# Designs tried in a protein design chat: VH-VL binders against Probable pyruvoyl-dependent arginine decarboxylase (pdaD). Part 11

Target 1, 139 residues: Probable pyruvoyl-dependent arginine decarboxylase (pdaD), of Prosthecochloris aestuarii (b4s6j7)
Amino acid sequence: SIFPPQCERISVEEGLKSLSPGEITFAVMARNSTNEHGRLIASSIGVALPADESVYGYLSEHHPYGQTEEQSGEYAEDLAATMLATTLGIEFDPNKDWDEREGIYKMSGKIINSFNITQSAEGQNGLWTTVIACAVLLP
Key: E = the ipSAE of ESMFold2; O = the ipSAE of ESMFold2 at other seeds; V2 = 0.75 times the mean of E and O plus 0.25 times the DockQ between their complexes.

## First folded at step 3 (VH-VL)

Design a16 (framework fv_zilovertamab; at its last look DockQ between E and O 0.04; V2 from the best seeds 0.00; counts 0 for: pae O 20.2 > 2, placed apart)
Fold by ESMFold2, look of step 4:
Structure a16 (fold): chain C 139 residues (1-139), chain A 124 residues (1-124), chain B 107 residues (1-107)
Amino acid sequence: as target 1 above (139 residues)
Amino acid sequence: QVQLQESGPGLVKPSQTLSLTCTVSGYTFTSYYIHWVRQAPGQGLEWMGIINPYSGRTSYAQKFKDRLTISKDTSKNQVVLTMTNMDPVDTATYYCARGPYDFWSGYSYGMDVWGHGTLVTVSS
Amino acid sequence: DIVMTQTPLSLPVTPGEPASISCRASQSVSKYLAWYQQKPGQAPRLLIYDASNRATGIPPRFSGSGYGTDFTLTINNIESEDAAYYFCQQYKNLPYTFGEGTKVEIK
C-alpha cells in the first residue's frame, strides 16, 4: 500500500490519542496462524519511508512460515522498498542498494528509511496460535 | 528433482578473488535460504554465510565479513560467492546448501539438499 | 553466536553395537537442531532435523533426541558403512553454527 508524503512514524499510544470515534481511516494488517506444534510463524508490516518529503511511501505485508522474527522483518522491509521503487519506475535491488552501515536503502541516489513491525510465535499442538502486525494511517 | 551445483575455478593464486556459482534447479528458487559452507582438508564444516534469495539480504560469519560477498541472479537461479584476498589457508571444498526452512509449507527440514562441492586450491 | 560442542570428537565403534554422539548448545536452540553424516569424498547428508525427525531415506537405525541445549544422535546396530564424520548444526539463530564434528571409526 502507498501512503502520502510527509508521514511520520508515531507510537501506538500517541496514535490512539489522535483517533476520534466515528472517523474512518486506513489500516494495513498482516496475520498468520497455525495449530501445528513447533511451526514458526510471523506477521510483518514493512515500511519504506523516503527522506524526500515530496515522495510517497509504501507499506508491505508479509506472513511467512519458517522465518525468524528478524528474517520476516527484513523481508517485509525489502518488499516495501522494492514495491516503492516499482511504483516510482526506478530500478532497485534490495541487496545491492541496502547500505548496512547506515541502515538505509539508496534508490537512484535517494535515501529510503525503513522499519518493520513484526510479531512471531511458535505453534502449540491442538491450540490455534495467531500473530498480527498492524499499521494505521492517520490523516 | 532438486539439485544444487557449484561451479568455478579449482585453482586460485594468493591475493586473488574467488568467484563460485551455485545453480539451483527442481524447486522454486526463492523458497529456501542458500548457504555457503566450506571444509578444509581433514577439517570440519565451516558455515560461511547465508542469502535470502527473494530479498538478496545476507549474513556472514564474522571471520569472513570483510572479504566475503554472497549475491544472487534470480533470472539464472544462481547464487554467487565472491571472496577477496585468498590465502593458502582458504584451500577447501566449498558447498552450497539450501534450508533449513521450506517457506511454502512452513516446516523445517534442516539443510536437506547440498551441492556436490567444489575443491578450491590456493597456491602458487 | 551459539557454540555447538560435540562429544566425543573421535568414536571407535564395533559393528552391530549401538553408538551415541552428544551435541551441546551454549544456549537454548529449542528443537532447531540437525545432524549430518559425511562420508569421505561426499557432501554432507542430512540425517535428523528438528532434533528427532528422520530425514527422507534415512535408515531407522539413526535416531535423534533432545531439546534446548542437550542433544544426542544414536546409531543402533552400527554398520561398517557408518564410518564417517557426523556434525550437528543449530538453526535457531544466525549464524547457523556447526559442531566440530565426530569421526566415527570401525573398531
Scores: ipSAE 0.005, ipTM 0.556, lowest interface PAE 13.1, mean pLDDT 83
Fold by ESMFold2-Fast, scan of step 3:
Structure a16 (fold): chain C 139 residues (1-139), chain A 124 residues (1-124), chain B 107 residues (1-107)
Amino acid sequence: as target 1 above (139 residues)
Amino acid sequence: QVQLQESGPGLVKPSQTLSLTCTVSGYTFTSYYIHWVRQAPGQGLEWMGIINPYSGRTSYAQKFKDRLTISKDTSKNQVVLTMTNMDPVDTATYYCARGPYDFWSGYSYGMDVWGHGTLVTVSS
Amino acid sequence: DIVMTQTPLSLPVTPGEPASISCRASQSVSKYLAWYQQKPGQAPRLLIYDASNRATGIPPRFSGSGYGTDFTLTINNIESEDAAYYFCQQYKNLPYTFGEGTKVEIK
């Protein structure tokens, strides 16, 4: 699993898992992803909200930062993390929330909105940063 | 009604520091990047830098990075441009603009909203 | 930095005729190209984004085309109100860069 042990990927096909209401921590991991034909695939995955709600985020092929290796890591991460945090209504500070040891953003907050993106991100020509977001209940 | 409005001094003396404010209204301040673009009299458009209003993360054009700082104040829905050591060649109309991404949807819509611009004259 | 080159720099046109402006990038910008209109004393106004998508409120006589390094803005059946400067801009790579601008002049 590429996710930390505390994080769980939510699959649209497999169904949703509800989390207890309260404070949560989001972990956002950036991955560079290409396939054998140079096509780029990117996605962000969130968590189930209480009351059978879910959150999914996807990077768009329309995001130009994801098309260049030099920009894809920093700006693709920033866009995906910002989209998820802004949509869910949680605070996010990449200078404070970036965990250099694990190479992930750790964001905390209360989920206050439901967010669904039904389109997968796909790019061409170069290295793409895939952002994987998950939420972890605080201890 | 979505709008951006620049404000700041119209006249700056050489070697002084410029401070301009971009005030945002009519949409969620943290939903789009904000850019600063300037235009010298009779000249073209010159991109200066970008800020993410959610995170405060910035990036600047190489030409400006040693004297330009862009910051935000979310409580006031404002982005501030600070540039040190002003020179007469910095005389220009300064614009702020939003875009090109809608953070909610992740789609690109171009830089669709611009401030009216504020003229800054640098002279003794 | 990506250099954007516009041709022509000055374009006199008669009302009712089409006008065409070219923009060339020094390296591929894919579809990440916008066109702006600017009238004297006013802020730029977005016309076209992603090379060919017309912005909200922009008349259908404006259209954009191209991909990679070569782009064209076309104004069909030009009107007197279209006298303005036109700028292309790439937003594929930081720093974002603009063309020099084309002055469209109604004669």
Scores: ipSAE 0.016, ipTM 0.593, lowest interface PAE 6.4, mean pLDDT 69
Fold by ESMFold2 at other seeds, look of step 4:
Structure a16 (fold): chain C 139 residues (1-139), chain A 124 residues (1-124), chain B 107 residues (1-107)
Amino acid sequence: as target 1 above (139 residues)
Amino acid sequence: QVQLQESGPGLVKPSQTLSLTCTVSGYTFTSYYIHWVRQAPGQGLEWMGIINPYSGRTSYAQKFKDRLTISKDTSKNQVVLTMTNMDPVDTATYYCARGPYDFWSGYSYGMDVWGHGTLVTVSS
Amino acid sequence: DIVMTQTPLSLPVTPGEPASISCRASQSVSKYLAWYQQKPGQAPRLLIYDASNRATGIPPRFSGSGYGTDFTLTINNIESEDAAYYFCQQYKNLPYTFGEGTKVEIK
């Protein structure tokens, strides 16, 4: 998904104060489920923001099995930032790890920030466990 | 009354295939994982593998990966351990055990019910 | 694989006194740690689950503590029937793994 121009991140608490019941707004959602005991699941939203406010940023979705919360979040963040870097023509080595590529993206001066929102859980046998991560876009 | 019972041959010759059956009763067969654990005489416990009886998905300890298969028969409330190329070092008591589940908390707890174990001796 | 290391491997104890067994995991297992007792000729018996919860029917003299990598089983007021092998086991990540065991003996 596309992060609209001239948007910025706000806290969940701050965002909730801006909403009324029954309002319609845009959301990006990642969902994952399991009924297997011991299975790690996660749902992540990655975000990458360009320095030029007139240009779109990116939101990514990732819903892996067998990844930790940290791994899932970093992957989603990497995906969003790499999509933005590719769109902006930033040169990078796709085989470098995230830490190295993140530094390149930010030193380019074209990507100002990246972050993730991740929910994770461990499944229980015979019980469906679902994790959801969501980014809600306010006008 | 929750019960697990191992059954199978007590004596196996080297290179033969071992087949052990774990029969469960007193609970819903598909609601708990089944583990296989063995114990060589005078030794500690060695986890071998696990099966989710609902999905049939398995995981094995690396040392057994190439010769161990755990399968299920839901109609008989049974889990079957099959291990190829038995060797005298595989002589052990083999246990099946239930990996418990607490529905209300959503947490698991350790292996709360064990079978009585069955001794398998591998010798020529 | 997560390696579980128990200390000591042999623990002589005196009836009426407390004793402790340590279990260390090679990486965090959160609270997902169990303790088992095994008497000669018997299957293991679950004592403690989720690091600190006593299983049904286990006397209060058994207690567990710890989180992450360092765990302790404490047996207060040792009785002669407590002579047995004790094993820790992690069930956070597959493959699940046991400690080497601790033989508790009455002096």
Scores: ipSAE 0.000, ipTM 0.478, lowest interface PAE 20.2, mean pLDDT 82
ESMFold2 (binder alone), look of step 4: mean pLDDT 92; pTM 0.935

Design a17 (framework fv_felzartamab)
Fold by ESMFold2-Fast, scan of step 3:
Structure a17 (fold): chain C 139 residues (1-139), chain A 124 residues (1-124), chain B 107 residues (1-107)
Amino acid sequence: as target 1 above (139 residues)
Amino acid sequence: QVQLVESGGGLVQPGGSLRLSCAASGFTFSTYAMNWVRQAPGKGLEWVSGISYSGGRTYYADSVKGRFTISRDNSKNTLYLQMNSLRAEDTAVYYCARGPYDFWSGYSYGMDVWGQGTLVTVSS
Amino acid sequence: DIELTQPPSVSVAPGQTARISCSGDKLGNKYVYWYQQKPGQAPVLVIYQDSKRPSGIPERFSGSNSGNTATLTISGTQAEDEADYYCQAWDSSTYVVFGGGTKLTVL
């Protein structure tokens, strides 16, 4: 695994609390969906921003960056990849180097698989159902 | 049973247009990324285009960019490929293929379900 | 702008191990997928994410990927394994990239 020892699987509510000043600086979120046969068909890893941004809550409840739940999910995946690269010390610019983007997603997939995340909360594209809290500082 | 069925192939003149369809059944179409992959007679596989599960992201091979348009209608469980300005080198069997996960998730870019293909011949 | 290079053909005797290589710049940093295609048929996914086997694919199929080379290994090769094999990865500029294909002959 690429996750530091400070990363812990917590509930969505606890993940939002982790952004409070003096606590965990950010939380990594996992989104999962399964098909009709129970096979994982979509997984992504997200990162909750500092408390004053509350981006996770906004994306999951208000769909601010897409017209549909699916489009909001795709935006969240892009945001998650960018923030995860930063926390892992990987220099990442999606416009400059798609190879770095692929590597980040390969690592993200390994993390999600290691936690056996397969249940969606509501419907096929569900809400963010799992938060992995990491006690690290964002640059 | 999970299946993909292509249609719309045929003979067309250079410079002409053709629209391919791929009908999906037996799975929740709206949750999968989809791809078009072609194979010229006696040649290898060549990826043509891909689309995210929502249709919000589309990707194209350089050889077809600006001429082909991929789209989907999740309410009809159907994937489309609009092909314009066709050239002789576009002659191939066109396969519809299901990507098990979205391009951005990083879990898989592989294609686990394929249709039987539809032949497109561009000739005078 | 990566190109995936496969040998055009590989021959193996029944019961022996076949190894098909797929080479590309820093390929070990990407996931590699392998497809089997028999004449007149659509491709079948036999390995995903470097080394994982889909349900229904025989145990004799395995994969690895490190450095610049991914390898599909078929242990105890059988006549029914005779087919064309394609590797596939994701590339920054061309997106989904296939290798040129390898014809496996079981003689």
Scores: ipSAE 0.006, ipTM 0.552, lowest interface PAE 12.1, mean pLDDT 69

Design a18 (framework fv_bebtelovimab)
Fold by ESMFold2-Fast, scan of step 3:
Structure a18 (fold): chain C 139 residues (1-139), chain A 125 residues (1-125), chain B 109 residues (1-109)
Amino acid sequence: as target 1 above (139 residues)
Amino acid sequence: QITLKESGPTLVKPTQTLTLTCTFSGFSLSTYGVGVGWLRQPPGKALEWLALIYWNDDKRYSPSLKSRLTISKDTSKNQVVLKMTNIDPVDTATYYCARGPYDFWSGYSYGMDVWGQGTLVTVSS
Amino acid sequence: QSALTQPASVSGSPGQSITISCTATSSDVGKYNYVSWYQQHPGKAPKLMIFEVSKRPSGISNRFSGSKSGNTASLTISGLQAEDEADYYCSSYTSRSVVFGGGTKLTVL
């Protein structure tokens, strides 16, 4: 899997539950609009994402390196993984499987709640309807 | 306890719109991570995925058929509806609805774990 | 998008083991654990046998096992029995789509 096994998809309206103090959570935001239906945009908590759908629409049809989705596989997953890795300071390799054991110890973040996620979504003109939340237990 | 059942016309004329309804029990499509999809199988041919809809109204469509397909849900009635426009004799198939896959980003089962019995739709003039 | 290739048929005798392959044209399937397997008897709906490459749903015999090597997923059926005679389909899932292989007819001789 690209993401740790503990990732969950939830509604922005329902928010994220508080985790125990030993858990680290990341939010991967998913767009749910007519032209971006079901596409993923990855970000850490507190990072604002572009509100410009035309730019995102263009990128969703090309890899960041100028290749089309037909040539490279599933671009939306690659884009989400690239943005998440960039946000976390991890180099993304689209050809590398996540090792769940190693991935758990490489990720970090903070506990998020529905207020923080709703704030981010509303800052993007309410274009978000779901988020992917990944919980990581620290060693 | 968990069941799905397909319903709709068994004979449709070319160029018409086919509407199929999946009615289910034993689970809710308001449950986090749950999805319901449609598949078909022409007589003697392979299974083909058509569309799916998730608890949060996220929708996915087969790329080759996307322009002809609309999937919707009525959560209060435990129903998922598939519409396929401009039907053709090559669309003759047994149509199935199934629960799943669960959203693959969730880390749950990626399989379709419960299936309806299927309904044969014949397209002829 | 990735296509999944299966052999059209396989056969074996009772008590033997057989393996059915499922090969992706893209390397993506080999990188991730998004493979499931279905059994279909004539005139019946498919039944989930394996999900996430190698996991079995409750009630599925341990004679059925799944594995993956590179871009090829495999379903192995050990101790072959007459009731195993069926069509077998592999499938791969992503956040965007579901694809099915062409199916393999298993004949128990």
Scores: ipSAE 0.000, ipTM 0.520, lowest interface PAE 12.0, mean pLDDT 66

Design a19 (framework fv_rolinsatamab)
Fold by ESMFold2-Fast, scan of step 3:
Structure a19 (fold): chain C 139 residues (1-139), chain A 124 residues (1-124), chain B 107 residues (1-107)
Amino acid sequence: as target 1 above (139 residues)
Amino acid sequence: EVQLVQSGAEVKKPGSSVKVSCKASGGTFSTYAMHWVRQAPGQGLEWIGGIIPIFGTANYAQKFKDRATLTVDKSTSTAYMELSSLRSEDTAVYYCARGPYDFWSGYSYGMDVWGQGTLVTVSS
Amino acid sequence: DIQMTQSPSSVSASVGDRVTITCKASQGISKYLAWYQQKPGKSPKLLIYAASTLQSGVPSRFSDSGSGTDFTLTISSLQPEDFATYFCQQYKSYPRTFGGGTKVEIK
């Protein structure tokens, strides 16, 4: 399938700067800039930020789970799966093993193809890359 | 309004384990962090660990990482803290508390809702 | 781990007094600081989060002026219900850490 035309017009900087606190944001996160598979997909929904915080700044700087590459990768995967599940209305049980989380990605193969990555940016810690993607839930 | 209700007081022998429950009612359970904090008699607050129910991942203070296990049962909106290999110095009131980060709103909150506390006495 | 150093450990004060409690972080924590009030036999109660934001229902006599590593809780005019122990807490990184507490006692 092909990415929706609406998504192809958004650059990372334009998209992030145009968002108001509380607007829906779609992001693709990878463990680091060398991750060829770069398949982690996330969205933020209803993000309420102080006037001086941008969505990009917040996502790049806020690491509640710590500072190691391994922890950052696990956090990004959990966050991407959770945000994707929420955007798609899929119920996600965090108490089950990785098989349930893996199921989200497996079931979402067609939906991942609906994401259009317009640009990427390295996170401030240099350990992961955040990119903006426009997600459209197809029938 | 969210309330946290903890299980009752326990008296345990050294070397045993204790499992304290914390049931949330009202509000959103899964998207807020649930923390466990203890306070020995007449002393300050000590953070044990925290779990974010929707992610299922827990983080622990190094002192407790080999003895504490944090779990949640999302279907009953209940968080659990199990502490093994109990010693007399583990005698304390154990609190569960919600916060300090709501991953969905992106807001950083302090621990805004606390359970009433569970006294665990380790006595030989 | 981020160490939180709180001072003084106790202060004797009268109703109407201005009380200040300081909290210092061993490294920068931005605005990720909370203050709690605890009365004997009770759970802690959140007063302030994000360094300077009052929790809903907390009287305006409570404030925090700090950022980065140095924070000060101020009670502008102490009331009878304010006699309690106060704790600061950072939530910038894991593990979460608390200050040692400051007991505000009646003179």
Scores: ipSAE 0.000, ipTM 0.515, lowest interface PAE 13.3, mean pLDDT 66

Design a20 (framework fv_temelimab)
Fold by ESMFold2-Fast, scan of step 3:
Structure a20 (fold): chain C 139 residues (1-139), chain A 124 residues (1-124), chain B 106 residues (1-106)
Amino acid sequence: as target 1 above (139 residues)
Amino acid sequence: QVQLVQSGAEVKKPGSSVKVSCKASGYTFTTYYMHWVRQAPGQGLEWIGIINPYGGKTAYAQKFKGRATITADKSTSTAYMELSSLRSEDTAVYYCARGPYDFWSGYSYGMDVWGQGTLVTVSS
Amino acid sequence: QIQLTQSPSSLSASVGDRVTITCSASQSIKYLAWYQQKPGKAPKAWIYDASSLESGVPSRFSGSGSGTDYTLTISSLQPEDFATYYCQQYDSYPRTFGGGTKVEIK
């Protein structure tokens, strides 16, 4: 899938930005610490928010020995989506809300607050997987 | 008040399986990793594997892949380690130990709280 | 896998002695912990991140080192310090332990 332009500018020191009340589209990205590239691995579609609104959330997770990149990405995706949905006051179940046919999460609701992540992750031997959860205005 | 309480001693025959439990209390079970470590009589510590109780993801030392299975039950805050195809050299005290993990940074630490140990004796 | 070698495997010392034990890694590491174990008991977390003391560990203990060479020092040995000490790396999986150093009464 297409990497949304508004999700390109994010850092581990940047917290969630405030949103106006409304419904949102989520995009969830996993970033492998070994290649430094973000990828869009999940998104959800809802009702449009007012113009110029976006929400970014992220978390970092290391790879245990013997786990695949896919397994680490699954766990990180579920956590990022749950974290973002909780911040926005949206009920979310990663097993129920994942649509395999479209490769997206189906989430919508009203925002209630935002939060900040105040620390940058330091990788151990390049074993971090960073997941970015991004809520954007649907065109 | 944080504690890990393990199941009681077991005596097993070669070729059988054993399943050891580790009941956690005094903290949020899903926010820490759980390690399994063993120690044969008069010997040093040997790492078996790890589980993240949130999601159930595991990793094992090569020596134990295919024989050890680590699981966790979130509803009872209990971790399990099952070891199959037992041999006399598997006679050891088996420990569970909590591994701090910072979900926000992903930083993983050593083992800060240990269970009391479970003696497993494998004899013919 | 990363191998940890502890030396000596055992030592005899008297109360008041300065005791130093070493842990050598087969490759450079950044993350190392020390554990204290008394006979018949589970190990206790003692030092983490090479030099940070766990809560309740007496200040006579210190950890130091980087790269491949690490040490645990007891500045003035007390009766309750007689135990086996293990180093453990958490730089990579699988986690590995040193063979242990037994600190015995002289």
Scores: ipSAE 0.000, ipTM 0.533, lowest interface PAE 13.1, mean pLDDT 70

